# VH-VL binders against L-cysteine S-thiosulfotransferase subunit SoxA (soxA): the designs that were tried, part 11

Target 1, 259 residues: L-cysteine S-thiosulfotransferase subunit SoxA (soxA), of Chlorobaculum tepidum (q8kdm7)
Amino acid sequence: EVNYQALVDADVKAFQGFFRKEFPDVKLEDFGNGVYALDEDARKQWKEMEEFPPYELDVEAGKALFNKPFANGKSLASCFPNGGAVRGMYPYFDEKRKEVVTLEMAINECRVANGEKPYAWEKGDIARVSAYIASISRGQKVDVKVKSKAAYDAYMKGKKFFYAKRGQLNMSCSGCHMEYAGRHLRAEIISPALGHTTHFPVFRSKWGEIGTLHRRYAGCSNNIGAKPFAPQSEEYRDLEFFQTVMSNGLKYNGPASRK
Below, E stands for the ipSAE of ESMFold2; O stands for the ipSAE of OpenDDE; V2 stands for 0.75 times the mean of E and O plus 0.25 times the DockQ between their complexes.

## First folded at step 6 (VH-VL)

Design n13 (from m7 with heavy chain Y110W, light chain N92E; framework fv_miptenalimab; at its last look DockQ between E and O 0.01; V2 from the best seeds 0.00; counts 0 for: pae O 12.5 > 2, placed apart)
Fold by ESMFold2, look of step 7:
Structure n13 (fold): chain C 259 residues (1-259), chain A 126 residues (1-126), chain B 107 residues (1-107)
Amino acid sequence: as target 1 above (259 residues)
Amino acid sequence: QVTLVESGGGVVQPGRSLRLSCAFSGFSLSTSGVGVGWIRQAPGKGLEWVAHIYWDDDKRYNPALKSRFTISRDNSKNTLYLQMNSLRAEDTAVYFCARGSPYYDFLSGWDAFDIWGQGTTVTVSS
Amino acid sequence: DIQMTQSPSFLSASVGDRVSITCKASQGISSYVAWYQQKPGKAPKLLIYAASTLQSGVPDRFSGSGSGTDFTLTISSLQPEDFATYYCQQLESYPLTFGQGTKLEIK
């Protein structure tokens, strides 16, 4: 009998070990803060920003949307336990569906199941609701399970995606966010991959708005000359699953602000 | 015991086609993470990677061969194939099939070929 | 494509000698290097992966080192059965590429 969780736990140890060797002065728990964990001046600016976060209005709008009654009298609040503090439940592998379920996917499935139109995927109201749920879930443990052959298959597809070179620039997630983590590229410091998914959705200054993880995936694909996959495609859901598993033991800390 | 057995080699004229097979025993081609492929070696020469296929049907090719060679598999027979079209004299080689282990460490080369077959010889001669 | 250049192409040594074979990548490949041994008429055998990790069942007289672009396979005390050709392989990007080989003869 294969112990899939043990195989995955060994990968997590190696992945996190890589970053602990590369950044010995950064506490493991601080990798959820992206480049702010690496750069003192950026961290000070970020902490000042958190007094009046650019996503503050998006969180408030998300709260309103989360509680807004559907035509049938229910709301998004009807679909989620723990008052909506459920960021720590996602992503997960659904054994009956044999696929990864993300928070954004669950939000739209709730709406459709209650006769409502789904939100558009990458930004707007989906990101506002996701931001609200993240804001009330801060501190929840990242603890993604990979217990079945089917779950392990999804994990391995995400792992292969993460390491695969793509696009005209022949780059991979791992090349940038492991091998070049902490280096300057253009006017930016490349963030470590560890903790990437814990703080989404993000308000990016470059976007001027809140956006989802899968919007960021598409943006990174475009930057290297690769055609993006569709939001909530199997490829991006499996990538999110893999990346989030690699952060097991960290805490969810979204929403966040980034450049 | 994991074994790989190539077959289908022989002498063919230039411009003809040939299909190589590799039968696997001791593991499944459907195993998550498995990558299997073909490596060739011309007489007295070094190793040249030909093509690779993963359990999820993702395929990679040596760009020099991509227009003429197709990798495929039949999971029900636990068999890997290499279809070689428009064969040329420079395709004369021993063709090995090989497996990358799905249990390698995260930072290691899961595409490192840990089990090889004995090879099958292809000779392209007029 | 990443070119792998091995040195030397040919090496003669005596039983008991310490020998080293080097492999240089045309660009950085971190530690994504494997080393293979191939005896005449046989398939290659994996010795080392991830630049320095010894494959199960390989004698501990074999070792690998290096990172980035420069890699070394070392045999600490050459044995008669080590007569073979040795190849390095990068596995950082497609197409996967091998060094041209180093033929090791036992004097």
Scores: ipSAE 0.252, ipTM 0.696, lowest interface PAE 5.4, mean pLDDT 89
Fold by OpenDDE, look of step 7:
Structure n13 (fold): chain C 259 residues (1-259), chain A 126 residues (1-126), chain B 107 residues (1-107)
Amino acid sequence: as target 1 above (259 residues)
Amino acid sequence: QVTLVESGGGVVQPGRSLRLSCAFSGFSLSTSGVGVGWIRQAPGKGLEWVAHIYWDDDKRYNPALKSRFTISRDNSKNTLYLQMNSLRAEDTAVYFCARGSPYYDFLSGWDAFDIWGQGTTVTVSS
Amino acid sequence: DIQMTQSPSFLSASVGDRVSITCKASQGISSYVAWYQQKPGKAPKLLIYAASTLQSGVPDRFSGSGSGTDFTLTISSLQPEDFATYYCQQLESYPLTFGQGTKLEIK
């Protein structure tokens, strides 16, 4: 019998080992801070910004949305336990549905199930609600399990996506975020892939607003000249699943500010 | 501190009715995600799930008992109830109330019972 | 209904022993499994949920493993207070069901 969890654990070890080797002075838990773990000047600026985080109002708005009654009298709070501190529960592989379920997916599914319209996926209210949930989930340990064949298949799809070269530039996620991690590309320091999913949603200065992980995925696709997939597509959900698994052992630290 | 305390058990004749109560403190059944349920244990036997009720008044029943047993709640009293009708000898058991700790799956949910009462004994005999 | 077949029904062991209790589900239930400990005259106590997550306050000598249909509760080094009856439970679907129990006795 195949122990899928063992296979995945081995991948995680190798993946994290790569980054520990490349960045021996960076603590494992600090990889969740992205480039700020690598560049002292950037870290300093980031710390100053974090005194009054640009996402603060979004978290507040998210809290309001989380508790806002639907027409039926329920709310998003009705769909989640632990007061909504559920960031660490996502993503997960749903064995019944045979698909990866993300936090944003769960949020909109709750809305739809209660007769409300789903939020747009990449920004706006979905990001605000996600930001609130992330904020109250800070410190939770990333611990995504892959124990079934079906889950493993989803994991492997995500893995394949991560390493597959795409677009006009013929680059993969790993091509940038592993091979060029900590290096400058187009005047930007490339963040290491380890910890990518721990700090979303993010307020990006480039966006001027808060956005979701899948918005970022789309942006990366554009950067390499590849057509982006739809948010919450199987491709991006599997990618999120894989990347989150690779960050097992780290702590959630979203929402965050990024360039 | 979360506590549950069952009451209402006793000796009854077959065919009679009995209502059990479970007073709980340290949490509210109106809190989103919270559920409480009844689990019974016949003398010297294993555990049998009876019924569950959620914060939104959604109720789940053991199919074998649904026709005779009714679970309900009074949030103002923080009390769970189990109305048992047409009691039979095989209903003899210790009845526990327990809080279901949701590891929430929106579609199916996880209902592990993290806090239990001490149980109340129901004996059905002629 | 999902049946949980627990084995063994009885287990004799000594303090310090490593012991394992298994539970087999009649169908795939992912990780929707909990384990309980019950001592005579007492209510069950939650040990493990989600197949492998240790309940707060439970000693780390207890561990759970498995997914799909086969699940295992393991006590790495048996302590005197661990002699009790243990139950698995499936949380995959209603009706909720328990294993028949495993009585762990002193050898």
Scores: ipSAE 0.006, ipTM 0.484, lowest interface PAE 12.5, mean pLDDT 92
Fold by ESMFold2-Fast, scan of step 6:
Structure n13 (fold): chain C 259 residues (1-259), chain A 126 residues (1-126), chain B 107 residues (1-107)
Amino acid sequence: as target 1 above (259 residues)
Amino acid sequence: QVTLVESGGGVVQPGRSLRLSCAFSGFSLSTSGVGVGWIRQAPGKGLEWVAHIYWDDDKRYNPALKSRFTISRDNSKNTLYLQMNSLRAEDTAVYFCARGSPYYDFLSGWDAFDIWGQGTTVTVSS
Amino acid sequence: DIQMTQSPSFLSASVGDRVSITCKASQGISSYVAWYQQKPGKAPKLLIYAASTLQSGVPDRFSGSGSGTDFTLTISSLQPEDFATYYCQQLESYPLTFGQGTKLEIK
């Protein structure tokens, strides 16, 4: 019998060890701050933004949506325990359905199960509800389990996606967010992959609005000249699952401001 | 111990087809994360990668061979196949099957071939 | 395609010598390089992966180094059983490619 969790734990140790080696002066727990763990000037600007965060109204709107009654008298609050403090539960592998379930997927499944239309993916109301849930879950531990062969298959598909070369520039997620982490691309600093999923959804100055992780995945795909997958496709859900597992032991710290 | 045994090689005339098999023992082709493939070596020449198949059925081919060669597997028989069509004299080679290690640190890359079969010889001649 | 070029193509050395074989990639491949040993009439054997990690069971006289485009396989003290052809391989992208090989002949 294969102990899949032990194989995954070994991968986590190796992945996090890569960043300890490349950035020996950065504490592991600080990688959840992304680029702001690596650059003092960027960190100062970020702290100034966080004093008056641009996503504040999105969190407030998300709270209102979370509690707004559906036609049947229930609400999103009916689907999520602890007043919605559930970011730490997602993503997870659903053993019955044999698929990775993300927070955004669960939000829309709750709506559809109660006779409501699903939110559009990537931005808008789905991002606002995700931002509210993230805000009240801040500090929850990342502890994603991979115990079954089916869960491990999903994990390995995400791992393969992360390392696969894509697009006309022949670049991978690992090439950008591991080997090139901390390097400057004009005015931008490339973020480390460790802790990448823990701070979503994000208000990016470039977007002028709050957006989800899968919107970022599509943008990264376009940046390397690859066709993006649909938001909440099996490919992107498995990728999110893999990346979040790599952050086991860090804390969720979303929503966040980013450039 | 894990072993790979190739079979199906032989002498064939140009333009004909041949199917190679590689039987795995001590290791399942359905193992999550595993990729297995074919590498060939012409007499006195170096190594040339032919094709690869992963546990999730993702298939990769040498672009020079993709139109004539097809890789497949049968998990119930734990066997890897290479279907070779429209064979040419330049396809004459020893064909090895090999496993990319599923146990390597993923930071190291996925296609370091840790276990190889003994090879089966394909000779394309009149 | 990424081309791997080995130098030298042929190397002659004495037992006890320290020898190095180099491998150059046509573009950056980080540390995604493996080294193989092939003896006449046999399948290749993996010696090193990730540019510098020694495969289990391989003698510690073998070592690898390098990153980016330039890689080196070193044998610190040649033994008679090291007579073989050595190949580097890149793992960076498809198609997977090998160097042309370096034939090591022990005097």
Scores: ipSAE 0.402, ipTM 0.727, lowest interface PAE 3.2, mean pLDDT 84
ESMFold2 (binder alone), look of step 7: mean pLDDT 89; pTM 0.932

Design n15 (from m7 with light chain A50Y N92D; framework fv_miptenalimab)
Fold by ESMFold2-Fast, scan of step 6:
Structure n15 (fold): chain C 259 residues (1-259), chain A 126 residues (1-126), chain B 107 residues (1-107)
Amino acid sequence: as target 1 above (259 residues)
Amino acid sequence: QVTLVESGGGVVQPGRSLRLSCAFSGFSLSTSGVGVGWIRQAPGKGLEWVAHIYWDDDKRYNPALKSRFTISRDNSKNTLYLQMNSLRAEDTAVYFCARGSPYYDFLSGYDAFDIWGQGTTVTVSS
Amino acid sequence: DIQMTQSPSFLSASVGDRVSITCKASQGISSYVAWYQQKPGKAPKLLIYYASTLQSGVPDRFSGSGSGTDFTLTISSLQPEDFATYYCQQLDSYPLTFGQGTKLEIK
């Protein structure tokens, strides 16, 4: 009898409304560009990087891995419909397993189901395959559904994680990425939370390589003095689920370059 | 209508243990996003937060009380508990159970208490 | 721990008066503050949360304002049932802490 989707839709409206109010000159879609939506000088440098994007070789390598035959003759292409244009399907709540499934989780589950070793989670081949899938999925709408009580529980766990203060600096994701969005922290400008998940995986100049969202979660946890959770832990999957729901109505636009 | 009914209070000697119960009706303790907790008030004094438990079993304690007090719930009985050990005269207070209010917005805090029980009195006296 | 300090501790007023109670946090808490009313022998009642959001069923003569460290509860026209003790609470971090209370007495 509880309409969970209606509760979630109200949250989405309020969350997006916060960013519309704080940054009235920024188009909703542009929040997926992070700090480049907020800062003109950073945006100019970013557009120069995007003319010759450093992730293009990772996309091509990811395409090769996506089509590379497993020992059994199948490939990652056997697991994903629409030629791999499936970014818009992830993350989702799996009603039978009672857990959030991410794109990276699905990639490794396909490999293991076919007798292959899983990829390491945060970088390298997992990020390259994710980059390829994201690249051919550009423009797919974010439309993550939260209809059951179990899905709503996962959503609320992610919401609680996002708003809870933690670590030696007693900071929350919301404190950083809502209240302090656009401010300088050390050498960096703090990105807005809206659109945070839509552009992954990212090639960060600071990393010198492409990396996944959960690698970024771990880095942000370290920055506030908190011990990071394991990549693809329930905590980080629920956080990704919540944040992606908050971007409902935006478009997936990964992979991307970042400093 | 949501009602909270505390029980288990009474007179207890220093050093002993006491368990308080809070029965919820009209509201499920397994409700997504909700936290419930205990707040106490010593005679003539203000409010002091004791402990809080969320629907996902995340527990939070007043650091001054954590070593002696344990919060728990039983979803099948829809009842919240506070186990109080090594009681001291300073623990004499009315103990309220309360439901944390979900704000349902992007700046959510579940730690404002929108519904309270009537309280149960604990007196620690020899 | 975040300390919440209310002023005044005691306030005398007459029916129809406009009264304000202030609450100061020892560090910035954005808008993460709630206000409660407690009558003798009764449990507290939530009046306002998130600094300025009125709880359902609370009369609109009650209002909250402020952000950061300084917060105010205002009652625009006191009614006889408003004579009570008022408490602020921070919602920013654990442990949750309350102000010491403001007792509003009839003149």
Scores: ipSAE 0.291, ipTM 0.698, lowest interface PAE 4.2, mean pLDDT 85

Design n16 (from m7 with heavy chain V34M L107I, light chain N92D; framework fv_miptenalimab)
Fold by ESMFold2-Fast, scan of step 6:
Structure n16 (fold): chain C 259 residues (1-259), chain A 126 residues (1-126), chain B 107 residues (1-107)
Amino acid sequence: as target 1 above (259 residues)
Amino acid sequence: QVTLVESGGGVVQPGRSLRLSCAFSGFSLSTSGMGVGWIRQAPGKGLEWVAHIYWDDDKRYNPALKSRFTISRDNSKNTLYLQMNSLRAEDTAVYFCARGSPYYDFISGYDAFDIWGQGTTVTVSS
Amino acid sequence: DIQMTQSPSFLSASVGDRVSITCKASQGISSYVAWYQQKPGKAPKLLIYAASTLQSGVPDRFSGSGSGTDFTLTISSLQPEDFATYYCQQLDSYPLTFGQGTKLEIK
């Protein structure tokens, strides 16, 4: 009779408490804006980008793909309720399969189940469909449940990944995105870990296109000199699960522009 | 009422093998986030971490000892093992088992070694 | 490997004294430090984890402070049962490493 949700809720309180203490002038929900919650000049530039966001055409393309008939007459819309406003349902732990299911994983599983080829991970059509779903789900509360021992095991694997130091530079997600959050490294400001997963997919100027969270995980791994895991690997899905749980109570606010 | 009790120590010749056991109660290594490990202390010297095993079967070793030592567990018996091969005079020490989970920040009460056994003595004679 | 250096290695003090033991890491380890007390013939006992968090059941005369590379264990009013060897440990990176120990003896 272990109450796993109560253990997780205590973790969420402690994690969010760290950011409340380090940035007492920032509202909790504003952490979903990443660097733009912490830096006024960057926030002004970001608001200007958001008036005419570079991902707008990707959202429209994603809407078209979401409704495009498969060869069998069905579409992605057949797999997702509420007109596709389902960002708040993902990621979740599937009790039968004993694994974390992400939005991108669910999109490709829908395609394959209906006789279509899966989209390539990380960018392109998978990111466009994800962007459309995120766009119409904007403002949904993050409320990821961790009720069973199996779900808690996945959560703890993600937690372990987040805090472990890796790669040639001997860095962790927590070291960069908690200890150094808000610091300036050359022209770059380090983003806070709280709210990190809620604004994806993102259009990054550096990429020149929209990309998924797991593309960002791979890029961060490369930046610290670590070999990245495959997109949608158990490691990255568990990491996404943990980080999204840490944002419980915040709102989904993707897609977003970033530098 | 959490306890760990080591056994299997003794006097052994250089080059031989020895297996240590640690019987624990009051917790399960199948509990997510849980880990148990071995720390040793040579006579009159300080503490040296040997190896650790986690609930997910992740095993970590002191690089100086990895080639000769193997950590394992039997969850049905609540027992931790340390298999020590090719023993040398410098392996002479008291071997402690302890509960801890050094991966976790901010949230875990198990990121340090919170409960220790009393130790078992290994003497490598030459 | 991260090296943990304690200072002093030996400390002589009287009951009622305030004593401090320092521990220096060879690189930044944030707050990933624990402190242990060991009496002759016994296993170590956890006193402090996360640099400053007191373990349950440990008297409040013990306190820890510091971050980055420099850490301090303080005993505000030394009691007879406090004469022991004290060890710091870093939990930042593998392999886990301990300081060489500080032996606290009665004057």
Scores: ipSAE 0.088, ipTM 0.640, lowest interface PAE 6.3, mean pLDDT 84

Design n3 (framework fv_miptenalimab)
Fold by ESMFold2-Fast, scan of step 6:
Structure n3 (fold): chain C 259 residues (1-259), chain A 125 residues (1-125), chain B 107 residues (1-107)
Amino acid sequence: as target 1 above (259 residues)
Amino acid sequence: QVTLVESGGGVVQPGRSLRLSCAFSGFSLSTSGVGVGWIRQAPGKGLEWVAHIYWDDDKRYNPALKSRFTISRDNSKNTLYLQMNSLRAEDTAVYFCARGPYYDFLSGYDAFDIWGQGTTVTVSS
Amino acid sequence: DIQMTQSPSFLSASVGDRVSITCKASQGISSYVAWYQQKPGKAPKLLIYAASTLQSGVPDRFSGSGSGTDFTLTISSLQPEDFATYYCQQLDSYPLTFGQGTKLEIK
């Protein structure tokens, strides 16, 4: 029998080793802070923003939504164990459905199963509920297993997406977020790929509001001149799965503010 | 409160079969991410992992034992089983069942967090 | 298979002593290490998981450290009830493997 976890662990070691070699003074856990782990001036600005986090009201609104009764008397709290401290469970590969399940997907599936309308994917209430869950899950270990052939196939699809060159600028996620990590591109400092998924959802100054990881994926696609995939598409869920696996051993540290 | 209780041990002749049971309460193996397993300990020796089963019926075995041992469960009875075939003198041990490791750590722990008291299997002629 | 080697196999100590037990993995296992305590005639008890996280209900005199290949279990100010056998375990890959054990005896 093929040991898929061993193959994945070799990839994780190589991926994390790349960043430890490029940034030997940055602790592994600090890569979740993105550009703020790499750039002192950006870190100073970030700390000023975190002094009064712009997402505080979104976390409170998310808590209210999490506990708000559905028409049938149940709530989102009925679908999630540990009082909602479940960020570390997501994303995961569902062996029965043969697909990656994200936290946002699970939130909307809970709503639909109880007769409620799903939230829109990229912002608003879905991001607020995700922010609440992330806030009470801070410090949970990233430990995504890839134990079956089907899970490994999803992992490999995400890996292919991450390394594929796309759009008018012929750029890949890996080209930007590995080779050019810490470089300036236009008005932005390019964040390292390690830890990319651990701090979502984020309040971005340019958005003026909190948003999900898949909203960020769409924005990055637009920035390189590529058409984005739909939020919660198989492509983006597999990408999230792959990137989160690459962060195994780090801790979840969301929500966060970003520029 | 979570408990696991092993049973089915005893004295058995070499080459025979024996089935161990582990009754658990306070949790369900059908819960997403949950895993339970068997660990054994020969007299005066250390711990050896035998087999593991997850909520989705994914089974993992110690390669040295895979051909002779089978792990299974009955969720309606909250019971875990270990079928042991072609028993040898070196299979003499206390057999523990334990909860964990989990596929995801929020449903439990990335370790064996709750253990039964063990059931003794003696293979002798 | 990943081999877990504990050092020492036997350790004599007195109440109030600080003791450390080390565990070395044959390959990198990140932080996927657990430590167990076993008293004679009893089942093992989980002390530490994820290399350094103390299990609920375990006294804070127990601590774990390390990552990669080298791990340490430390007991500050040893108590009479701490004389037992200690095992490390890797949970990085199957088959799951334990160290050979360290028997902690009273001096």
Scores: ipSAE 0.000, ipTM 0.397, lowest interface PAE 18.6, mean pLDDT 83

Design n4 (framework fv_miptenalimab)
Fold by ESMFold2-Fast, scan of step 6:
Structure n4 (fold): chain C 259 residues (1-259), chain A 124 residues (1-124), chain B 107 residues (1-107)
Amino acid sequence: as target 1 above (259 residues)
Amino acid sequence: QVTLVESGGGVVQPGRSLRLSCAFSGFSLSTSGVGVGWIRQAPGKGLEWVAHIYWDDDKRYNPALKSRFTISRDNSKNTLYLQMNSLRAEDTAVYFCARSPYYDFLSGYAFDIWGQGTTVTVSS
Amino acid sequence: DIQMTQSPSFLSASVGDRVSITCKASQGISSYVAWYQQKPGKAPKLLIYAASTLQSGVPDRFSGSGSGTDFTLTISSLQPEDFATYYCQQLDSYPLTFGQGTKLEIK
């Protein structure tokens, strides 16, 4: 008998402690604001964007899609309790299936189970539905449990991915988003890893549209000269699981605008 | 050793299109961390950034020009292109192609090597 | 957009003089500024990046300083080949923007 949750809790303490030490003037919950927690000028620009958030119409479209009847008369609302305020439930490790389930994965599984085609990953309608669910879930506590050996194995695969150096530049997620958080890359500021998953999906000015976390994972892979994995691959789902666990105690605060 | 050579400039009428080319030697855009941009300079005026493309095909544009200009590349030919549509008199400028190398992956990019420029004149 | 404003726009000096050109950003850009030299009919040449880092091959009479919003390019002992137009550029955010330029002319 191993207390896997205690091992994970120790990792969370160490991970969050790193950011408390490096950025002592930043409140833990503010790391969910990404670069805007670390950089005053970026924060000023971001506040101007949030006055008229570019994702507002995506949230409204997502609500319409969430309630739109399938051919069989059901809807996405049939698959998600609490009127769709379920962001805090995802990602989770499904003990029966032995895999991490993300919000986007659950959305498409609902569609397929009801005879509908899945949405394309990364952007468009799946991002709009995710944005709606995130918007009505703001303030839900991040509290991802890792109690079984199988869940711990998935957690450890995500942890290994996060710390592994990859690609032509031999960089890791941890190298960029821990050691170099707040520094510049291509005139953009590197976001802190703490709170990284809590604010998705994002309307990123670079994309000109709303996009999912796994779209960002692909972009990060490209930035270090590594070939990206497919969206919702086991690798990226395990990575999301690990990163979200590291944010335990913070609150979900998506969707968001980003540069 | 590193050279960038622009071509495709000329005199064109307003409303027409023109495609500029930038041919490289001494480096490759397939090299991780490297990017190349277009910067223009109107006669007697200062420098204005137009567009940029990185090794991973990430493209950035001056918002004032994004609707009319498109940046692209052909790595097999070590050549970049700038497609310029709906040209206006105010697009008259020397167009430079310049490299942004990886100095320190996490520091800001600067333009370290520039081509000689190619002149675009938009005149009726 | 971040506006870069140079001062002065024109500067007259003699060989051997110490000259300074300033560049002010409309908002904080940390150390993400570069300086370029452009001679008539030629392409710009990178002198300094990251506010104070001298580009390889550039003479050490050139130096850069500053952080946040205020930056300075200094030439400690002006040489005949230094008469040119100088531009600052911010590297902080898109769109990338340049100062209006400072023309350094022989007295």
Scores: ipSAE 0.000, ipTM 0.413, lowest interface PAE 13.5, mean pLDDT 84

